# Ledger of designs, part 13: VH-VL binders against q80uz0r647to840

Target 1, 194 residues: q80uz0r647to840
Amino acid sequence: RALVIAQELLSSEKAYVQMLQHLSLDFHGAVLRALENVEQEGREPLAQEELRQGLRELPAICDLHQGILESLEQRLGDCGEGQPQVADIFLAREQEFEHHAAHILQFDRYLGLLAESCLLSPRLATTVREFEQSSQGGGQSMKHRMLRVVQRLFQYQVLLTDYLNNLCPDSAEYDNTQSALTLISKVTDRANES

## First folded at step 4 (VH-VL)

Design w10 (framework fv_rovalpituzumab)
Fold by ESMFold2-Fast, scan of step 4:
Structure w10 (fold): chain C 194 residues (1-194), chain A 124 residues (1-124), chain B 107 residues (1-107)
Amino acid sequence: as target 1 above (194 residues)
Amino acid sequence: QVQLVQSGAEVKKPGASVKVSCKASGYTFTSYYMNWVRQAPGQGLEWMGWINTNTGNPTYADDFKGRVTMTTDTSTSTAYMELRSLRSDDTAVYYCARETYYYGSGFYFYFDYWGQGTLVTVSS
Amino acid sequence: EIVMTQSPATLSVSPGERATLSCKASQSVSSNVVWYQQKPGQAPRLLIYGASTRATGIPARFSGSGSGTEFTLTISSLQSEDFAVYYCQQYNNWPLTFGQGTKLEIK
């Protein structure tokens, strides 16, 4: 029961980290190169600078989730058919979640900034389109992928709630999962305060 | 240009171990998970597990836990699957299969490229 | 684990005819079903994913449909190279599970 949900957490984290790696390593580099090649005819557009700053946060966010994935893989591999212990993976990363929450939840804004920058730079628009059509882009728009960065925190809430509901209420894992849910909820709420 | 090339056929006695290799080319090896699937003669496909090619961390199907080990060598872009304590019913063609990295609506992915298969025969 | 059941086990049809292959899941798998084609002595080949999306290079005569628990692969006008075994697989739940296959043979 709880193990099945923990395996869903692992599998969805696996998919999410793969997406983040492609955004962080391939797309980020291509976009930064395109932005650097834009000729300036006066003041640099605010959208371009804000987008550049936001994209620079992506490797650190990727590292956070790669660590979570590695911990989930090791933890679930070691538990066999026993009770999974996954809540403390999130609790151990409380400070990292708090530091990155603002940037994670700003990805819908960064998506708007990307769209604005594409209107100002035909070269950037071409780079984005070419990446989306490449084998690494897989045919799904960059808009959908960037929005998943925001949505992952909300998905953690759903998955951890389902996990909690399938745990023995007297277990240490139940208590730790409540704490993990509280952490994720606080992180999400604080980011909404700007 | 994506290719997965597996090692050649093997004949083993019951109780022995077999290690099958899968050499990848034409893409960034560490960007895609590798799955292992087997097929007994005249039977259907059976999923064995996957390995994270970036971290080296495997996840095994319940029927194979304790008998299978999956590893990678990133310097040669090669994945390995070792099956121990072989039984006659382990006679099968063993495939490596690349899981698409593509994020979609769901938690798991399908296999876009497969190795040619390695026949492992277990007989006394 | 989710059990995938394919029917019929063997389908005998003539070239140029339409073939319809069925795949049923023991529980809902949304649209997360993939179809593979396997010819004797060869590895499986990706045909359709997401229940209805054709993979790159797959002819338009192949189409997939369905959601939830019932899925169908249709080949609208059979060519000689289409006689093979077809497998469905769900990728909605762990562990990943395959159907037992439908063999498409010449009448």
Scores: ipSAE 0.000, ipTM 0.464, lowest interface PAE 16.4, mean pLDDT 81

Design w11 (framework fv_rovalpituzumab)
Fold by ESMFold2-Fast, scan of step 4:
Structure w11 (fold): chain C 194 residues (1-194), chain A 124 residues (1-124), chain B 107 residues (1-107)
Amino acid sequence: as target 1 above (194 residues)
Amino acid sequence: QVQLVQSGAEVKKPGASVKVSCKASGYTFTSYWMNWVRQAPGQGLEWMGWINTNTGNPTYADDFKGRVTMTTDTSTSTAYMELRSLRSDDTAVYYCARETYYYGSGFYFYFDYWGQGTLVTVSS
Amino acid sequence: EIVMTQSPATLSVSPGERATLSCKASQSVSSNVVWYQQKPGQAPRLLIYGASTRATGIPARFSGSGSGTEFTLTISSLQSEDFAVYYCQQYNNWPLTFGQGTKLEIK
């Protein structure tokens, strides 16, 4: 059963990385160009610089998750139906998670700043709408995509908890998974638990 | 806009290898996985594997492991599928298919664009 | 591997009638079922993903339903261009697997 959960972790990481690539390669550049044009017109939204800085973190966040995806692909491909070993993939990236934690958690705020900027700039609003329309199928909003950046860390907690519950308590993987959960919980914890 | 154009039909002898290409245009190549699916004459669809176009990492169906190699050339936005040690039962139309997803109550993956297909005939 | 079984193998109906095609998975696939239409000499065409979501440009007469192990594709008022082979696919587990197909033909 642990293998099924590990396969779900890989599949969801695959989808997440595809979304991040769209945000990083296509949307990021288009939005930054539109924001520069608003500045040139002399109408700069409050905290526009904060939004720009947050969006510029997308390529590095994308690189982090591409690395996780690549490691998951290799580990699960190698193990076949055997016992998966995935917890140390997260532990090996502790410094990267810590570095990006602040920016990742601010994406809900960045979405709010983007929405306010769109109210002040029809050009930016058009850019966002065009990106939403040009992407797969219909109806998937930019709000949906940006909230995925914050939600992914919470999804790791859920998936790793389910994974842990299906591991033998005396295994090294069990211990490593507890450590990985502690890392992810530390990064995503919004409650003050001291 | 989005197009997947495959290489032309091939006729091969048993024991030979074939390399089919799939050239993508109209989108960011590295943002989508590419799948390979084949269809023997008068039969259904059979999944062969997928490749992560950004990392170049392939995953193959067990029936093809050891005989198939999937690669990409990001500079030309082209995916390749090479099948070795051909047998007569490898005669099929080979398709490349672009994979994407929709996030709703879960992740829903699907193939939204397909190449036109490449007929590979293996005969002695 | 998950086996996808489609029924009937061939369905004979008249234009204007309703057609219902079945697809069963050997294990639960949640809602990760995709439907494709294939006409002779053509590549498959995406119809429905996530068991029930119509792809862009697909007419409203096509609808999908189901979850777990039992899925259906319904065409509410058949047009002449709808006579084709229909395949279901599961995308819940790899290897990815397809049903054997249901051929929709004119009665």
Scores: ipSAE 0.006, ipTM 0.616, lowest interface PAE 9.5, mean pLDDT 83

Design w12 (framework fv_rovalpituzumab)
Fold by ESMFold2-Fast, scan of step 4:
Structure w12 (fold): chain C 194 residues (1-194), chain A 124 residues (1-124), chain B 107 residues (1-107)
Amino acid sequence: as target 1 above (194 residues)
Amino acid sequence: QVQLVQSGAEVKKPGASVKVSCKASGYTFTSYDMNWVRQAPGQGLEWMGWINTNTGNPTYADDFKGRVTMTTDTSTSTAYMELRSLRSDDTAVYYCARETYYYGSGFYFYFDYWGQGTLVTVSS
Amino acid sequence: EIVMTQSPATLSVSPGERATLSCKASQSVSSNVVWYQQKPGQAPRLLIYGASTRATGIPARFSGSGSGTEFTLTISSLQSEDFAVYYCQQYNNWPLTFGQGTKLEIK
């Protein structure tokens, strides 16, 4: 039961990290290059700078989630018949979540800035289209990929809640999972109140 | 164009080890994980494990733990699967398979590209 | 581990007929089922993922359905190139597991 949900957490983290790697390693540099031309035309330099700064956060966000993925792989790889223990993976990263949550939650706004920038730059629009076509994962749009960055913290809340409901209430893992949920909820609540 | 090219057929004696390679081309190697699947003659498919190509962290099926090792060489975009203490019932075609995903109502993972297979024959 | 059971083991049909292949999971796998086609001497070929999503390049005559524990692959108007072995796979739990296969052969 709980193990099935923990494996869903691992599987979804794996897909999320692969998306972040593509977005961070391949897309980021191409977008920045295209944005130089839009900026040279003197159109909304503040919006372009905000988008540029937001996209530069991707490598650090990617590093956070790669760490989570690696830890989940280690914990669940050896869990054939035992109770999974994954909650402390999140608790160990409390400061990282606090530091990056505000940027993660702004990706919905960065989507709007990207869309407006594409309207001003045929080259940027072509770059976005090419990355969408190269996805090999069923043709996911850039909108879907960027929204996933925003939604991952909320997905953690859903998955960890389902996980908690399938744990023995007397276990240490139950208590640690409640603490992890509290951490993620507080972090997302503070960022949304900004 | 995406391609996974595996090493050639091997004949081994019981107790030996075999190391199969899978060279990837046409995509960013570290952006997709690699799985290993085998198929004994006339039998179905059996999953052996997978490796995260970016971190190098492998995950093995319980039946193979203790005698399988999966590694990668990112400089050559090559994945490796080494199976030790070979038995006659390890005779099989071994495949590498690239893992990808689609996000809809959930994350749907699947193997989109497969290597051509490597026949490993274990006989005395 | 989750056991995937396919039926029938062998299905004998004529070209132009409809073929229906069954796959049952011992526990719920949600919609995380993948179908592959394998011809003699070849690697498996992706057909369907997420129980019902057809992979790029796969003809419209192939369709998948089901969720939870019962899944079906349907080939609406069988062509000569469709005679092969078909495998279902669950991607919900580690270890990943495959069905034993259904061989589709000419009547």
Scores: ipSAE 0.000, ipTM 0.453, lowest interface PAE 16.2, mean pLDDT 81

Design w13 (framework fv_rovalpituzumab)
Fold by ESMFold2-Fast, scan of step 4:
Structure w13 (fold): chain C 194 residues (1-194), chain A 124 residues (1-124), chain B 107 residues (1-107)
Amino acid sequence: as target 1 above (194 residues)
Amino acid sequence: QVQLVQSGAEVKKPGASVKVSCKASGYTFTSYVMNWVRQAPGQGLEWMGWINTNTGNPTYADDFKGRVTMTTDTSTSTAYMELRSLRSDDTAVYYCARETYYYGSGFYFYFDYWGQGTLVTVSS
Amino acid sequence: EIVMTQSPATLSVSPGERATLSCKASQSVSSNVVWYQQKPGQAPRLLIYGASTRATGIPARFSGSGSGTEFTLTISSLQSEDFAVYYCQQYNNWPLTFGQGTKLEIK
């Protein structure tokens, strides 16, 4: 049962990384170019600078999750039908999670800034629409994609909790999964953003 | 307050070109995208393309690429749609439509105001 | 190109009755569907956007629902002014595509 949950973690991570890469590599550059045009008109709203700063975090967040995906693929490929061991993948990236936690949690707020910036720039609104409607974009709204950055942390909590409940309590993996859940809970707890 | 006023009806011969205008008033012209949609007599709506009124950058539906040109004149708040190499099956009412979006549970794009329509008749 | 298919082509109902109009997309369009009403000799009028959000000034008897590939427009208590052609439109993918329309007529 634990293996099935670990495989769900892998498959959902793969889908998430594909979305995050498209957002980071294609959309981010287009948005920055659109925002530069607005800035050249002498407006320079604070909301646009804050949005620009937030979007610059995407490549680093993408790298974090690509690393997790690669580790999950190796680990689950190696275990076959045996007991999986995946919790240490998260523990090995504790510093990265803590470093990016504030930015990840703010993506819900960055969505609001994106909406404000679109009201000031028809070009930016056009860019958002073109990205959403591209085949590479899969037709999902930008709100859905940006919120997935925050939601992935909550999904880890759900998946790791289900995983923990299907592990032998005497195993090292059980203890490591509890530690991973503590890490993810600390990162997702909005108290660290207050 | 928002109004889109289109040019008058036109009768053209096959092979000719037609240029329809759409004059906007009651809002900041460059803050909203303008779309063009046509409707043949007794038929449904067909999207032709759209233009970013701030940048002048158009996007055309594949069926009209090579035959249509969309432009704007920001000084008069007017959008234009020119259709070339007219055929009898281009007989239709041509509409301009203002596009806006709403941010709620997601980004929603929709046409909130439409021009009154311009009847273009292509007769042989 | 995403094909939008509306059914029925013509719906005959009496004033005061409920009308339910269907719109189906050939591929998932999320909630990115808009409904327009068109009366004879007039331009289309915005009714619903985002599959379920009523536009300003649209009476409460109009409601939209659905996501993915299946969408419905419901008119809960038909008024004489509601007899018109109704179009659905997707804006999830380019090109923008409309359904062929459902004509609502008096039974």
Scores: ipSAE 0.006, ipTM 0.482, lowest interface PAE 10.8, mean pLDDT 81

Design w14 (framework fv_rovalpituzumab)
Fold by ESMFold2-Fast, scan of step 4:
Structure w14 (fold): chain C 194 residues (1-194), chain A 124 residues (1-124), chain B 107 residues (1-107)
Amino acid sequence: as target 1 above (194 residues)
Amino acid sequence: QVQLVQSGAEVKKPGASVKVSCKASGYTFTSYNMNWVRQAPGQGLEWMGWINTNTGNPTYADDFKGRVTMTTDTSTSTAYMELRSLRSDDTAVYYCARETYYYGSGFYFYFDYWGQGTLVTVSS
Amino acid sequence: EIVMTQSPATLSVSPGERATLSCKASQSVSSNVVWYQQKPGQAPRLLIYGASTRATGIPARFSGSGSGTEFTLTISSLQSEDFAVYYCQQYNNWPLTFGQGTKLEIK
């Protein structure tokens, strides 16, 4: 049922936030320091500056999803085994989604820029290797971790659609879930125009 | 131009420790990581671990974890490898090796320059 | 860990002949294989990386081939300075692993 799907949304958000925190707290800082050293050596600065700007968005994106996670935990805890109410968690964060969605969808491009930057900096390539070898990642490649940032918005669409299909059409939650899906679809479409 | 010069041969008794040095020149020391590889007499090459020369953070192969310590001194562009609780089967030539990368392979590495090697003999 | 197996253990050939050395990985390593040459009393020397790319200063008689699990090093016309031990290594997965070596010796 709806509750089971809402619990899947929560559990997948927990896993996503853990990955995003690792990117934001550990990898981001190390990569920025490595990029400073490459630029000081007179390497190609434009692609590296675009990568720096993208990675600097990680803490704010992490904060957004940490907030969603905390709200999901509270809402599903409060409802017990009853009908969940989770759609307004997304609606309350409309401005944050609009602000960050463009940067989130650029992470596939940032992965390409990272790979190119590694060709100019053995130090940066070392940072990526250290992150991949980290116990926290279970050996998952950097490519897979960065692509998860892009994929999360699309996962929301899938999960919320499945959730909607298991709700009473006359409920307030049904209406709110339709609004949440519209929001996620619009910010995803708008960002893809860039 | 790039040169890695290691310390001289050592003879140690079982249970002792040995510390091998590797002095780099001809490049920016902190821009390349240093690896340590050993070779027992008549045997093949065995990877021991590597150290990030910029941060000083080492990563050790499982077989050596707990009795090896890798360090650097950036002021002298020197890497060190200390092996403790020596056994007779630790008798080997120990090499430092600078890592680099292959275009198109992504983030994976191989060794472009090697030190001349340091023979460590462990005997009673 | 990935096991690298080289064959033969020893290859006896005459100067001017062709030598072919084999290296097999226990699982796919893509093209991420490197070959080193080690002469008596010397450190290893980089020959080939990326399975087939010759390192700077390496003579054209050395060539590498292969992908996945099977790799070959070929020396097309052996010279006296080529008699040495040759090692393959994978750098696709951690930990890094080496083959046991092939000794190329004069017949």
Scores: ipSAE 0.005, ipTM 0.490, lowest interface PAE 11.2, mean pLDDT 81

Design w15 (framework fv_rovalpituzumab)
Fold by ESMFold2-Fast, scan of step 4:
Structure w15 (fold): chain C 194 residues (1-194), chain A 124 residues (1-124), chain B 107 residues (1-107)
Amino acid sequence: as target 1 above (194 residues)
Amino acid sequence: QVQLVQSGAEVKKPGASVKVSCKASGYTFTYYAMNWVRQAPGQGLEWMGWINTDTGNPTYADDFKGRVTMTTDTSTSTAYMELRSLRSDDTAVYYCARETYYYGSGFYFYFDYWGQGTLVTVSS
Amino acid sequence: EIVMTQSPATLSVSPGERATLSCKASQSVSSNVVWYQQKPGQAPRLLIYGASTRATGIPARFSGSGSGTEFTLTISSLQSEDFAVYYCQQYNNWPLTFGQGTKLEIK
């Protein structure tokens, strides 16, 4: 059932937004403070500035997904037993996806830069460890949390494809879902080129 | 030269508390986390928890939550571990151990330097 | 909690021989295993981290291998100073957990 898949999209978006909020509010600020101490120990590597730039994008990425979450909650609350309409939530945010996709897909690289910075700063490494232990879900590694930022776009493709396969081919929602999948694919492809 | 020097042996009655110290030298104290590990006579090693020496925030193993407090004094580069409501089975050598970073499959830590140990004997 | 199981509990070997010590994790810990040596009356000493990387100052006769759930510490051409208790520890998951130890003793 389409509704069940749409509810899975909502549930997974809620969990994802909670992770992004933790990463944006608590971890990001602590990491920036620790990186300042690394600079005082020696000359600044370009990799550290690149990491800072990437992490500074977290609040805006969080805002994008908070908006998606709120729209999903409203749409699925309003549809009752009827056909859900969720595809236009993504289509309405095409420009935001285009703007942030490059940064979202670079989180795998930012993880690598963070790991390299930890080798230069035991202080930063300790900060990373502290945040890993603070997890509500039982100590998920920082690697897993940062990779979730990259993988959410690919998860959208899987969920929207399953959703599409459970829609009437003659419906407007079917057409809109095809358009949403095209958007997510296009955004993912463009960012991978960079 | 990195050194961790712990306080001397203690003998306590059941129900008492003990506070073990670990004085660090030869490195910047706040840059490395400190762990506490104990070993009962003839037994293996048991991890008790760690403390972020920069922030003072401790994290305790579940078996010790409610009975242990870990603190630091950055002015003296000293870490402390206080264990309350002592029982006979708390008799052990208590070690402090400095944590260092390993990059392999993620952000992980191992112990590169250990204190000499503090024997705490709990007897009636 | 991940359980680390070491075998054998005691290994009796002669100087000059090879010793092979095993450590098994109850679930995958990747390569995040460390080995410590402990002599009577002394604190543990770091030998190997990341399953196979020797710590600074550790002789080449010590080698580690393994990943996932099966790990091995090998000591080639045993010296008299190598007779001690050896502990493995995982640092993949909290809480940190140690094996029960393997005592290496003279045959």
Scores: ipSAE 0.006, ipTM 0.540, lowest interface PAE 9.1, mean pLDDT 82

Design w16 (framework fv_rovalpituzumab)
Fold by ESMFold2-Fast, scan of step 4:
Structure w16 (fold): chain C 194 residues (1-194), chain A 124 residues (1-124), chain B 107 residues (1-107)
Amino acid sequence: as target 1 above (194 residues)
Amino acid sequence: QVQLVQSGAEVKKPGASVKVSCKASGYTFTWYAMNWVRQAPGQGLEWMGWINTNTGNPTYADDFKGRVTMTTDTSTSTAYMELRSLRSDDTAVYYCARETYYYGSGFYFYFDYWGQGTLVTVSS
Amino acid sequence: EIVMTQSPATLSVSPGERATLSCKASQSVSSNVVWYQQKPGQAPRLLIYGASTRATGIPARFSGSGSGTEFTLTISSLQSEDFAVYYCQQYNNWPLTFGQGTKLEIK
């Protein structure tokens, strides 16, 4: 049933946005302060600058998904027990997805750069662990939280495919869902090219 | 070169408090977190918590919240663990242990150096 | 919290033999498992970290393996100084948790 799958998309988006808020609001500033200390200790500037630039993308990525969450809540609230209409939510954000695609898929690389920085600065590593152990984070590792940024695009593909398979092929929502899947696939593939 | 030297054995009565010290040398104290682990006679290891030596911010295991306080004195490179309202089942050897980064694991630490341990005996 | 279970509680072996110690996690801990050796009256000593990486100064007869939930410490050709208690610990998730230990004793 399409509605059940749409509700799963909403529930998983809520959990994802909470994780992104923790990364963006609680972690970002403290990590940037710790990276400033690493620079003052004469560490390699190029790798640190790339990591800092990548982490500064977190608030914009958070805003994108906050918007998706709010739209999903509204669309599913409006339809009640009827036919859901959710594909337009993704299509309306095509430009944002295209803009952030490279940064989203680079989070695996940013994880590697953060690990290298932690190797050179036990102080930074201690700061990272402190945020992992915060009550809001539930004790989840920073590695798992950063990898979820990359994984969300693949989760969208799975959920939207299941959603599509439960829609009437003659409906506008079926056509829009195919377009949304094409967008998410294109964004994922394009970022993998870099 | 890295050494963690703990204070000597203590004998306390139930209801008292004990404060164990751990003096670090051979490295920059504020760059590594310090953990506290205890071991009751003939029993296994029990993690009590850790302290961020740079900020002084402690995190305690749930079983010890409300009874334990971890602090540091950066001027002497010393970590402290104070346990209050002592019970007979708090009789144990208390260890300080330094965390370090494990290359390749990401953002997790293992305990690379341990203090020699401090025996705290609680008896009436 | 993740529960670490070690087996057997006690392992009786002769010098020169091979010992195999098991450690199981209640949930996946990736490869983030450490093994410590503790001799009577001494602090624990780091042996293996990252499930399989031998710490500096640890003899080649000690080896670790495993990932996910199943981990093994193997000691080939046991020496008299190897009779001790061995603890596994996960450092994948908060809080940090230890196994109950395996005592290696002379048969």
Scores: ipSAE 0.007, ipTM 0.512, lowest interface PAE 10.5, mean pLDDT 82

Design w17 (framework fv_rovalpituzumab)
Fold by ESMFold2-Fast, scan of step 4:
Structure w17 (fold): chain C 194 residues (1-194), chain A 124 residues (1-124), chain B 107 residues (1-107)
Amino acid sequence: as target 1 above (194 residues)
Amino acid sequence: QVQLVQSGAEVKKPGASVKVSCKASGYTFDYYAMNWVRQAPGQGLEWMGWINTNTGNPTYADDFKGRVTMTTDTSTSTAYMELRSLRSDDTAVYYCARETYYYGSGFYFYFDYWGQGTLVTVSS
Amino acid sequence: EIVMTQSPATLSVSPGERATLSCKASQSVSSNVVWYQQKPGQAPRLLIYGASTRATGIPARFSGSGSGTEFTLTISSLQSEDFAVYYCQQYNNWPLTFGQGTKLEIK
């Protein structure tokens, strides 16, 4: 059922935003401090510079998904047992997705840069471990948390496709969901191509 | 060369506390985390927790939360592990161990250097 | 927590023979397994990490293999100094957990 899938979209967005907030508020600052200390005490690797640059984009990505979460909470709270309307939440954020998709997709690369930086800085490696242990849900690795940033765009495609298949084909929500899927596919493809 | 030198053997009564030290040399102390592992006579190894030597923040295994405290003194490159409310089954050799890492599938760690061990005997 | 189970508990082999020690994890730990050697009265010594990478200074007769849930430590052409207890440890998940150990006795 469409409502059940829309509630899954909300539940997974809530968990995702919680993870992003932890990365943005707690991890980001600690990592930047650890990287700065390495530079001050020796030659800074290029990987650390690029990682620092990439992590500075995290608050804006967090804001995007927090907005989506808030909109999903309001829409699904208001509809009760009625037909959900969630596709336009994504369509209203077309410019934000186009702006941030490139950075979102680069989190796979930032993970590699983090690994290189940890190899050169035991301080950074211990900082990463502290944040891994702070995660409720089995202490998921930083690798899994950062990969979730990229994976969320692909999860939107899966969830919205499942949602679409449970909608009446002549409804406005069906048309809007097709448009949302087209948007997410387009920004994912374009950003992945550079 | 890297060395971890621990304090000498201790004999304690049940209910007492013991504080074991681990003095590091041959490397920059606050660059590597320190773990504590114990081994009861004739038994296997049991992980107790670790401490970030740069920040002083400890993380304890669930079985030891509430009665263990891990601290560091960076001026002397020394880590400490204090265990309170000692019981006879706390009789063990206590080791400090420095960790390193391999990223391959995450950022989890293994122990490249160990202290010589401190025997703590709890008996009346 | 992940349970690490070693077998056999005790293995008796003659010098020059091959010894094979097993370590099984209750769930996948990828290749994040370490092997330690402990001689009586001594601290454990790092042998192998990442399931198969020999630590610096460890003789070539020691080799490790495995991934996921099943791991093996092999000692070819056993020497008298290889008398020891061998422990496996996973570092994939918290808390860090050790196997109960395999005692290697040389006849």
Scores: ipSAE 0.006, ipTM 0.496, lowest interface PAE 10.9, mean pLDDT 81

